# VHH binders against Probable acid ceramidase (asah-2), part 20

Target 1, 379 residues: Probable acid ceramidase (asah-2), of Caenorhabditis elegans (q09551)
Amino acid sequence: RKVDNPDFQPNCLVGGPDIYDPAQSEKVLWFDVNLDLPPRQRFQQIAKAYKKEIHAVFDVLNYFLTIIPGVNAWELIGNMTASALDKGMIMNPYRDEVLGIAEVLDVPLGNLVFLNLFYEMSRFCTSIVAQTEDNKDLYHARNLDFGQLFVWDIAAQSWGLTEALKKVSVNINFFKNGKLLFKGSTLAGHVGVLTAMKPHKFSLSMNAKVQPDIINVAKWYMGAYENTDLQFVMYFDRWLFENCDDFQCAREKIAGVKLLTGAYFILGGANPGEGSVLVRNTTSVQFERKLFDGANDWFLLQTNYDPDKDPLFIDNRRDPGNACMNKLTRANVGMKGIFTVLSSKPNLNKTTVHTVIMSVTKGYFETFIQKCPNPCWAF
Below, E stands for the ipSAE of ESMFold2; O stands for the ipSAE of OpenDDE; V2 stands for 0.75 times the mean of E and O plus 0.25 times the DockQ between their complexes.

## First folded at step 8 (VHH; framework vhh_ozoralizumab_d1)

Design r1 (from d3 with S33W D52S I58T; at its last look DockQ between E and O 0.02; V2 from the best seeds 0.00; counts 0 for: pae O 14.2 > 2, placed apart)
Fold by ESMFold2, look of step 8:
Structure r1 (fold): chain B 379 residues (1-379), chain A 126 residues (1-126)
Amino acid sequence: as target 1 above (379 residues)
Amino acid sequence: EVQLVESGGGLVQPGGSLRLSCAASGFTFSSYWMYWVRQAPGKGLEWVSEISSSGSYTKYPDSVKGRFTISRDNAKNTLYLQMNSLRPEDTAVYYCARDHGELWPFGSWTEYFQHRGQGTLVTVSS
């Protein structure tokens, strides 16, 4: 157990003024993506609508990654990633979907492909699965905290990357055979899903590990995984929604898939007690935390650390988040209660892009662009 | 129904040039990425070029890069392949193909290019 940041105390908003006001949240647009279209066409409407905002993300990344005069690291990584694409190391349909976006955006293709791969290693997520007291519903929610490449804007008192990512947050209805297949949230320019739900069947969010499998990514660039079943986690998530119809199917596929990098899979279902956190390495399940299973009770909260490891002292969202959920109590699990917990510091922080709250049983999917009023922890 | 009709094949000497055409009908041509693929005698399908729906993006394997140029005329629903500096190993039946979806995981090019024409034979020989 690590102590809180010495300059900043947690602040659980449960029991205080009502802060739940979805009408005041910045609107996150819904787009329809037709999976019956050729992959290169699927995301072009979104890319056109967010062209300026996606370019702003690239500008932030370029500024941060250009560290040596006469050497452009952003261009170099883009060229390396384009080479991986030429070798067929980016699997379809995602290769072709990203290429379709590139046609619209007028950006270097390798940098766009890199951006899609970069989201695989997202940090500072908080995911919650919580069962209502009456067992009629299970809420699945997550904060997306994206701060791996920090550029602090002193005048704005915020992260440049985080602010740019808020502007590219989108919701997608995925259609197949003329019918809604599943819903997801993502970032415009990305073809995977970050948080998703198949209404009345199951829900999923993925949290990155603090220490990603960097060596495996390097090996992937070298061709080590060509012609194998290895998958990027976020692309596997999308495949899962296209190919599973219930919690058990999703759980079994998550347990058996071979992954490029490990991750935490937070899975919710339509039936009481269907909530799990599967901790994966690249080949297997390291361990699983389930609702109503020994020390776990009516909620599971997962950040970016293995359950048997202490979080870094400056990034302890686990203990304050657990304390705030316990203060909420099971009786108050719902949209308002969960939003209040995820808007409490430090689970809400300056890297927080948005909060998604889902109910599989009710079919609810709501996305809230977040702001963290001062005083607020930087991450 | 989707129809693709290749033409322009023939016999040419090594070092020569040839231009292939593909007439498209039965779909909105300007909305689809298009491909050329080829099949040498006794071999499987090999992709040789791709072009985006607007024509702004093109790609080639190393075996033809710098010698082949894909282009399209969306007003005429026509795809082209300009082949220069032809070599005997370029001998194949060339097919025009439409991007027809995805296979998960790791499907073959044959399954990826379900919509293709009858082909046009290119023979490069002295």
Scores: ipSAE 0.000, ipTM 0.268, lowest interface PAE 14.0, mean pLDDT 81
Fold by OpenDDE, look of step 8:
Structure r1 (fold): chain B 379 residues (1-379), chain A 126 residues (1-126)
Amino acid sequence: as target 1 above (379 residues)
Amino acid sequence: EVQLVESGGGLVQPGGSLRLSCAASGFTFSSYWMYWVRQAPGKGLEWVSEISSSGSYTKYPDSVKGRFTISRDNAKNTLYLQMNSLRPEDTAVYYCARDHGELWPFGSWTEYFQHRGQGTLVTVSS
């Protein structure tokens, strides 16, 4: 590491007490989404179930966006996004799906649309793909870090938004033609997926870039991408699982899709060596890392920075994460091992909403609501 | 080696119909998005239909939307294009093409659809 945070030291929990206890973890509920239903109906059950919690998320956002006197940013953004939706700038079927949610929540439509878009711009993550020693399995995991830009609760020693998002974390079984198509983790109120896996096929997590593409959002609103095949990253993730059936298909589509915002795509497959990180801007792949390729070994860890650039010294989750994985060793790759790494500071921090761990080969998909007791990194 | 063999082309009157077929080999057909593309005399290559690996998603340009239907049988490694209400402007060599998987942006459609067959000629004329 070139620069360390002087205030906090990494603490890898590997080799310490066993902290992997799914039975004691806060349960994340599973819902079924039937893709054969009209779009407006697909997510209404989830919206109903989490109506109160979703409103809490809105409250936090509204509070934050109204902090500046004389400017109601929440309302302005809502009006803009509502207008965009009315103009057909939100692609189907996602538009109609969001409309369906709006009908249930009784919230301004624009704000709900914004919520869906906001997840593309403000999330931080740690994603890991790791091959087992026997080359029979691949584990794919991610921490979702979200909330560092919002209200800090001094009493709770936590981010208000982070806590609110923990309460809206959901797992989804997506069905098509009466059969399970794929599994995913998302936030109630959102129609995309944050982390997803098609059993025995491929898995995906997406990390945002540290520098959000806000300008592209503005361009989108101004109609710059009218009549294009532009995709929202979160929606594209779901689309990918609806339309691809293997690692290669997913990789190819990730490489060619036009995006509103750049992102890091962490992709896992069912076959040995099928682990990649695709660094995307809005139009192209800037960089690709592969398992066992070049300097890469049995795992890839990706945060929110380009692989060839240093992370911000106050947000270096990459180096500690890599060190912790190395401490784990390839022999200990599994649910417990990966959970331990992602529960280690600073990969675990006050903004960490949940941890998802997947095994494509075994069909495992688990979501863990996280907590970071003091002392803990703010972000 | 990727092989795509088109069939079904011919001469048809305006308003007529044709069904094109494409036999695929040399790759895992069910894993790839497939396309029909066409090249009219004196014009560049243009795509006319897209289908996802599973067949659950299809897309068409406005020029053929509502008239053409792409489908696939993964068990038979075969791609189809049903063409209805044919117009003189539909006259072209039609190619079956596989998803290239290259990085965006592409220099040309010709480059993107490098994995394509020899084509089948469709002539729409009175």
Scores: ipSAE 0.000, ipTM 0.229, lowest interface PAE 14.2, mean pLDDT 88
ESMFold2 (binder alone), look of step 8: mean pLDDT 80; pTM 0.815

Design r2 (from d3 with S33Y D52S I58T K59Y S108D; at its last look DockQ between E and O 0.01; V2 from the best seeds 0.00; counts 0 for: pae E 7.3 > 2, placed apart)
Fold by ESMFold2, look of step 8:
Structure r2 (fold): chain B 379 residues (1-379), chain A 126 residues (1-126)
Amino acid sequence: as target 1 above (379 residues)
Amino acid sequence: EVQLVESGGGLVQPGGSLRLSCAASGFTFSSYYMYWVRQAPGKGLEWVSEISSSGSYTYYPDSVKGRFTISRDNAKNTLYLQMNSLRPEDTAVYYCARDHGELWPFGDWTEYFQHRGQGTLVTVSS
C-alpha cells in the first residue's frame, strides 16, 4: 500500500457542508465512578469492560519496545516502574485505584503503572476555548492527538497506538455523596482525566509540551521525588475537580502546583471572559494568555508549543487552527462550528483519537471518535 | 535465523473449511504481530489477516471478514488461520509472515513482509 506523506495543504471546512452529526461517531460509553467506594473498587467495572482493548494497547507498546535490540524492554520498563512504585512515587488514592485495575486485568502492575505515566508524557493536542458573541456561553474543546510512539500499522493505514487508543476512549461521571461531582474523558486503564468539566463551574484540558523534562522523569525513577508534593498532571487535574468549585480556585491551584514536567493548562469558566491558557514549567507559570487581554480576543487556541516559539514544520497545527477559527468568526461559536474547526486538516490527522466539546455554561459534554480517511496527514 | 513453516493446505470444495498452521522459531514469537498473506496464481501478494502479539487485536480486509479467523498460541509458537465458507477465489498459496515494522510510513507495503515461510497451497474447486 502507498502511504501518503506530510506535504498536504491545510483544509479548513468552515463554509462547507454541515459535518456535525453525533450519530455518525463511534459511540463512547459513559461509566459512573463512585468516589465513595474504596479506591481499589472504583475503576474495576471499566477495566473489566475494556480488558481486551487495554491488552491491545499493551501489544502496541510491547511491539515498539522490541525494536530496542539487546533487551527485553517491555519487561524491563515494567520492573523499573514497579520499583518506582515500591518507593512511593505514586500517591494514594491513585496507587490503590491502579492496583484495583491490575487485579482485573491480570497484568504486571509495573506495566500498568508505566501506561499511566506514559499517558502523562504523550498528550499532543489542539485545545480551544471560545466565547460566544452574546457573552452568555463559553465553549471548550480539544482534539487528542496521541504521539510520542509512532509505529505505523500497515494493515490499518494508521498509527497503531492511535487506533488502539480510540477503542479505550471512555467518558466518566464522577459521583460523590450520591451527586454528580464532575464529568471527564479518559482512556480505560488510566485513573486520571484527560479532559474534564464541573458543569456550570469550570472546564480543563491539558496539553503536553513537545519536549518533556526527561531529566525529571529519570530522577523520578531513581526515587528523587519521594516525600514531595510533586504531581502527575493528569492526577492533579482530577484532584482539581474534586477540590475546586470555580475558575479562580482552579487557576490559583494550577499556578502553585509542582509538576513532574511542564504543561499547558487550558481553563474555561462559567462567567464571560473566563478563559485562560496557563503555560507551566515544573515550578511556576511561564506565561498566561487570557480571553480579551489585548493580545487575544474571543478565542484561545493551544497546541504543544510555547507562544513565543514556532511550531516544528511537520507539526504546525497552530497556524491552520487559528486561521480556521478566524474563518468561523465569533458569531458561529457553538457545537457545530467548533466541531467543524477541529475536524479540519491538519488539526484532524492520523494521530487524532477523539474530539471533546464542552460548554461549562450549558453543561454539555460530548466525545467524538475521529476518523481521518485518506488522503490525510500522518500528523 | 527466523523460520516460519506453514501447513494445512489442500483441496477443498466451495463452502468448506480449512485450518492453516504456522510453526515459528528463531525469534521471540510472543513479541511480534503476525500476518497471513496469500498469492493467487499469476498475481501479487494479498494481505489476508493480522494479529497482535497477545492476540487481543485482529484485523481483516473486507474480502475475508466474517469467514476467516486468525489466532495464535504463544506457548507453542504457532499461528493459525481458520478459513470457513471457502470460495474459488480463495485459491492461493498462503504464507505466514512476520513484519519488520516501520517507524515512518513510506514505501511499498509488499516489502514489509520480508520474513515469510514457504507457503501452503489451498485449492477451492468443485
Scores: ipSAE 0.037, ipTM 0.582, lowest interface PAE 7.3, mean pLDDT 83
Fold by OpenDDE, look of step 8:
Structure r2 (fold): chain B 379 residues (1-379), chain A 126 residues (1-126)
Amino acid sequence: as target 1 above (379 residues)
Amino acid sequence: EVQLVESGGGLVQPGGSLRLSCAASGFTFSSYYMYWVRQAPGKGLEWVSEISSSGSYTYYPDSVKGRFTISRDNAKNTLYLQMNSLRPEDTAVYYCARDHGELWPFGDWTEYFQHRGQGTLVTVSS
């Protein structure tokens, strides 16, 4: 750490009271998505179920994007993204899937498209892959931090967008040919996945880089990547699980895909030592961290910064997270242990929407809606 | 002042080949992504090829992939486009353009590629 936050101190909950209680946790619902259905129909059930809550997300975004007098950024963005859709700038089948959602929500199509692309531009996360002491299991978990730029509610002491996103958190079982293909966590209204696992095969979470790639988004809008194999990272995550059946396949595809924006891909496998963080730019792997490789040990923790660079002093979730994992020790790696770490401040903060914990080997997949009572880090 | 000067255009038979060149000046050439774009009669500006600053990355739309090759010589401040297996639909004015990256939002490619040359005409006809 170069500079400590004078207002808040990290607080690792490891060794404290038991806070892992799935029975008392707010339930995140499971939905089935049948990939054999026409794209327009695949996500309509979810959209119907969360229509009101999705509209609430839109309201928060609209409020934020119209706070500047004389500028209706919400409308402007909506028009732009609508135009992009009309011009075929959204790849299939995701385009048609979004169109299907639009039919249900009765919202401007452009705004819905923007919602799906928004995650490409601004998100923060903490991801962890950890190998158990006996080398039989690997746990993969992530906090989704989202909302730090959007509407701080002084009275509620929370981010308006974060709260709205909690209400649209969903789990999905993806089916193909009548069989479960993979599990994922996402936000209602989105057709991609944020965190996913193919049981007994591999798991994935993707963190955004702190540096936004807005220029690439602009280039995309301008048609720079028309009729190319360029992928959106969130859609690629889903594609990966549809097209890979093991850790190595996933790793290779992550390494080779052309992306609109760079990202951190946290990958877990079914075999001992199969844990990696791939740092991607738009065209190649810049860096890869592996379990038990070099200075790396039994776990990898990745936030939104390059491993070889210091995080911003105002957003150092990495060092406290690493310290908390070390306090946990390898012997205590499991659902409870990992949940405790990711519930520790500042990895848990006011922007934390939910925690997902996966075990590829055991087939566990759980999502926990998070709350960060005061005193709590803003982000 | 950014200057881009295209050359190498002309009349060619279907299936023929041309090599376009672009001389760049007025900026650090090796620091920018470079592009070829084209405009056919009565059509808008179309993206044709992209090359990274170092030249390590090249990208093409399917319309020209496998036929066109973009390259650069940073020591000479020159961009190239090798066009093989030319088709009548490739007929257009071809422009060398620099990655602007300073405007938001963009309306079209004309706005995005403000730094482009005067173009060179490529006509593919029997």
Scores: ipSAE 0.019, ipTM 0.369, lowest interface PAE 5.7, mean pLDDT 89
ESMFold2 (binder alone), look of step 8: mean pLDDT 80; pTM 0.810

Design r3 (from d3 with D52S I58T K59Y S108D; at its last look DockQ between E and O 0.01; V2 from the best seeds 0.00; counts 0 for: pae O 14.6 > 2, placed apart)
Fold by OpenDDE, look of step 8:
Parts: sequence; C-alpha cells; structure tokens
Structure r3 (fold): chain B 379 residues (1-379), chain A 126 residues (1-126)
Amino acid sequence: as target 1 above (379 residues)
Amino acid sequence: EVQLVESGGGLVQPGGSLRLSCAASGFTFSSYSMYWVRQAPGKGLEWVSEISSSGSYTYYPDSVKGRFTISRDNAKNTLYLQMNSLRPEDTAVYYCARDHGELWPFGDWTEYFQHRGQGTLVTVSS
C-alpha cells in the first residue's frame, strides 16, 4: 500500500464476533420474471410492487441533477434518452421491457431509460471469487457500491441515493419454457442484472471502471454505434445467462461482445479453478486474471481499478480487501467468511447498497442489504 | 425436442477399451455442457464425465480419472467418451446427458439429467 487514507483505517472483521446472521438481515424479495411473456409484461409486476420506492430513486436523482441553477439536467437528459429510444437506439427486447415498466410507473420514459443507462456509469463494486481449500466449492460475492456524490444527508450520515437503492434491491428468478433458467440480483426499474448465477454452471458480477465512459454514451447518442452489435453491460449480463450454460461459454462471449462501456467481468464456474476476471474495454479483453495462475492464488478480488494500476488513495478498497481475505485464509472460505470480509471497512462503506454471495456448486444465492455504522468511509 | 442417441457400447475384457458416441439434436449443442452418466445394475445414476460447451474444460470423478476421456465435436453435434483400462466395475448403461434445465434444488441425479438418451450398455467381463 503506497498511500494511506489519513482519515480512516481499514478494519478487517475476520477473527472478530460473528456478524453473519441471515435471519436478522433485511429481506430482499424474490420475484419471477417469465421470459416467455411479451417483453412489455415481463417486469411490470416488479414495477408495481416497487412503484413508490422507484419514484423515490427518481426524486433523489432529480434533486441532484437540478442543483445547478438555470439548468434542468434531469429534464434535458430525459429528453435525450427518450429521443434515443424513439430512434431505436435501445436494443430489444430491453426497449420494450422498459416501456412496459414505464406504463406502470407513470414516469417520463426518458428518465426511466436514463435510470437504466445510469448504472453503466456510476457503479462501484468489490467482487470476490474464492476457491475452497478442498477445491470442491467456489464462492462468488460482490458489494454494490452506488450513490457517490448523490445527495449526502448530513443528519443521516448516508447517501440519499444509496438508501433509495437499498429499497429497490430485488432478486429475480428468470424463467424460460416453464423452467427456472437463472437467478439474479438487480434494482427495481432496471431490466438488466447486476449479479447473477446459474446453479452448477456459472456466476457473474460486473464492476464498472473508475473512469466513467460518458463519452461513449455521447457517441452512442450520436449514432456512432448504429447497426452494431453494441450491448449495454447490464443487459449483456442477462443475455449471457440466457445464452450460456457453462463457464467457458460465458468467458468466450464476454471476450467477444461489443460494449458501451468497459468493465470488469468477474466470472465463477462450477469446477475447480474456474474463476476469472476479464478486464474489458469496449471492444476487447485487455487482460485476464485467473485463479491459481501466475501470481494469483486461491482468490481474486476486483474493485474498480485495473489490476496493474494503483487505486485512488481515497478509494483503496483493493488492498484492505486482499489483506482481509488473506486473514480469512482459504480454510475459512464460505458464506460466513466471505460475508465478514465484504462487511469489513472500507469494502463496506456508506455507498454499499448490498452484498451478494453466491455458490455455484451449492446453488446458494443470497443478497444482504448493508449498513455501515459510524465511523465509516464515505465511499 | 432434445434428442440424444448413444452408441458404441459392447462387451470388452478387463483392460480393454471402448469409444462411445452420442448424437445430439433438438437444441444448440455448442451452448451446453455435456455429460456422460452411467447406471450400474442395482445402483443409482452416477456422473462419469463433463465437458464444457467449447470443450476447453473436462472433468472426471476419481473413479474414472486417467482412464476416460470426454470430447466433443460441435460441428457434428457429437459427444464422445474414450474409455481405456476398463474394469468390471465400469459395467453399466452409459448415457449421454444434458442438464434438466431447472435450477436447484434437484431431487436427485436422475432428475438433473432428465435429458438423456436411451443409453448404451457397456459390459466389462473376462
């Protein structure tokens, strides 16, 4: 570690009191999405169930984007994204799925489209894939950090957006041909998936890069990707689970897809050694980290920075996370152990919406709404 | 409809070799991991081998590791199992299988491998 945050010290909770208590955690609800239904109908149930909470997210975004006097950025963005949708720049079936949600929410369509695109640019995460000591299991987990710079509530000592997003966290069972196809975690109002798992097959989480690809969004709007196979990352995540049935298939598709924004794809499989981080730009794989390959050992931890670059000193979640994993040791890899690591500061911070922990081999998929009591890192 | 047709079974001496084939149809073969499973007389269904969709990864239980080799030809929609150093305990009906398509929990391996062929009998006997 080259630079320490002078304000806060990392605090690995490994070796401390047991904090893993699923029974006491805030419940994240499960919904069913039937992929055999017309796209407009697929997500309407979720939208109805979370109508109020989704509106709260919109309110926070609107407040933030209208802070600058004389500029209604919220309206402007909404108009732009609405136009994009009208021009067919949102890929199907996701376009129609979003339209269906819009019908339920009674919100400007453009703003809803923006909400879906917004996640392409502003998400931060800690993802971990770890192989158990006996090589029989692999655990894949992630923290979703979202809400940086969006309405800090001084009294509540929390980010308004983060709190709003906690309330719209949902789990989804995706069905196809009458069968459960895969499980995922997402945010109500969004038709993509943030974290997903096909039991006994593979799991995926996607981290954004620290540098927002806002320019790519602008290029997209300008038609630069017209008639291309461009995919939104969160939509692609869902697509991947609809079209792949194993680790290698997923890896290959991740390697070849054209993306609106670069990202880190954390991939876990059902077999020993099947853990990878694919560092993607918009067109290709920059490099790949694999379990037990080279300097890599029994786990991979990925945040929002390239592995060969230093994280920003105020956002170094990587080094503490790695240290905490090492403290955990391979022998203690499991639901409890991984939860403890991801509940340790600064991997747990005020922007942490939830923690998802998956076991492909065991078919486990759990989402935990997080809280970071003071003292806590802002982000 | 998923169709799997196994072939290549027969009677062999201990230490002998067989090569099984499976012709797949009714689904995108190259998108799925494929499996060989077997059922010995009086026993339940046992996993024998797995190969990833692209063929890059292969997996075996300890019981057959080093002796059996799974492979596939996606262009021909065909799965193979090369069995060497066969033992009497390898005697079973061998099935080519794909997963059921439903997620956990499964009742048992039979339910998990619902998509399987009629099987081909392999008998290892002196």
Scores: ipSAE 0.000, ipTM 0.242, lowest interface PAE 14.6, mean pLDDT 88
Fold by ESMFold2, look of step 8:
Structure r3 (fold): chain B 379 residues (1-379), chain A 126 residues (1-126)
Amino acid sequence: as target 1 above (379 residues)
Amino acid sequence: EVQLVESGGGLVQPGGSLRLSCAASGFTFSSYSMYWVRQAPGKGLEWVSEISSSGSYTYYPDSVKGRFTISRDNAKNTLYLQMNSLRPEDTAVYYCARDHGELWPFGDWTEYFQHRGQGTLVTVSS
């Protein structure tokens, strides 16, 4: 007899036992990065502390990229990105920051450069911005889902890349002129940020499009974009926090930047109604979804699909996520409520590395390493 | 079922050499960091060497650095330890072990040894 497999149905945890434990966020360490230091020195403390864990990420990527018969793709990609670096195709200060990391890791420079670019292109996410019922606070949260389709560990029922990435999850306080400039979540060995907040000003997370433009990256490597103001999204995110002090400035800069790849920018601010999802192609805004605008209400949820397209059947995190947010209700928006939604399946899945929850107005920034108990969606 | 089978131990004089092998099965060997650990008579477990999943990175404590060499052959699912300039204090049962896979950066290092074989005895004496 054939039997439906109930193990892979959505499961919203709202209304169940309280699973939020802020003490668990203390397991993700905070490091200070002083932007007044020479770029080569800025990230060396983090690289030293996580050397073995970064090497483990390299090994997983090496394994994946050498399963193609007859070619050492890891070496080839390393040589290509080293060449791009030598040609000045990776801008400063990020170039010199990556060089500083390479000095302490004992790895080929090109493979480290590739790692930094790889985080740009190969990720899934659920991001949420939500306004509290009293209009005093906005919450911004995201699940980082990373590691789909690489190496499945049958005994552990998990992805090897995802497990390695959990071990390199770090938080950074960025300092400039002796003062805290902004906070970010990232992966050790990477000089960009994945999720960031300037306390009391604005917050940002970025989701990749499911269909990354690999051809556009190849064109960039072949010089098609020489003499243009082309920017990598993760480096642009850092630039934003150095050069903007409010939601409107950030929104304006996101709308105008020329990018290597398209992305979803989820932006939250300190004032009521300041929540947007900007859907970018490489040159312009395709769509903008705003809080309290048209069909949008007190929250926006963004995964990896354009608003006018259905998600793939095997990867529908949008509809269950929206349903779970509606079950939470506006009255229960907060750290505990949002954590519960993002810990609900399938928004929590076997590729989920961590959950970041931010409150711009309160200055809260909490990062939780996630574990999806069996039964759990592979992605 | 994870299985690790050590071999190559024996009796050797001080200053001698031995090569240990570990046959791995029941998991994707090339996806895991691998370890050699040892247990001297009446002592607890001691970490001896570590090799990354690709074999590109190796690590040793000062007690064996320069004398021991860890290696792996991912095509044969086999881990090796070349032990040179052996000393009486190297006498121990040697185990190969697998990375736990879910340890946090602050994980208890002793939990790396949950997946280990039955060991192979190395005795260094005259």
Scores: ipSAE 0.000, ipTM 0.328, lowest interface PAE 14.1, mean pLDDT 82
ESMFold2 (binder alone), look of step 8: mean pLDDT 80; pTM 0.814

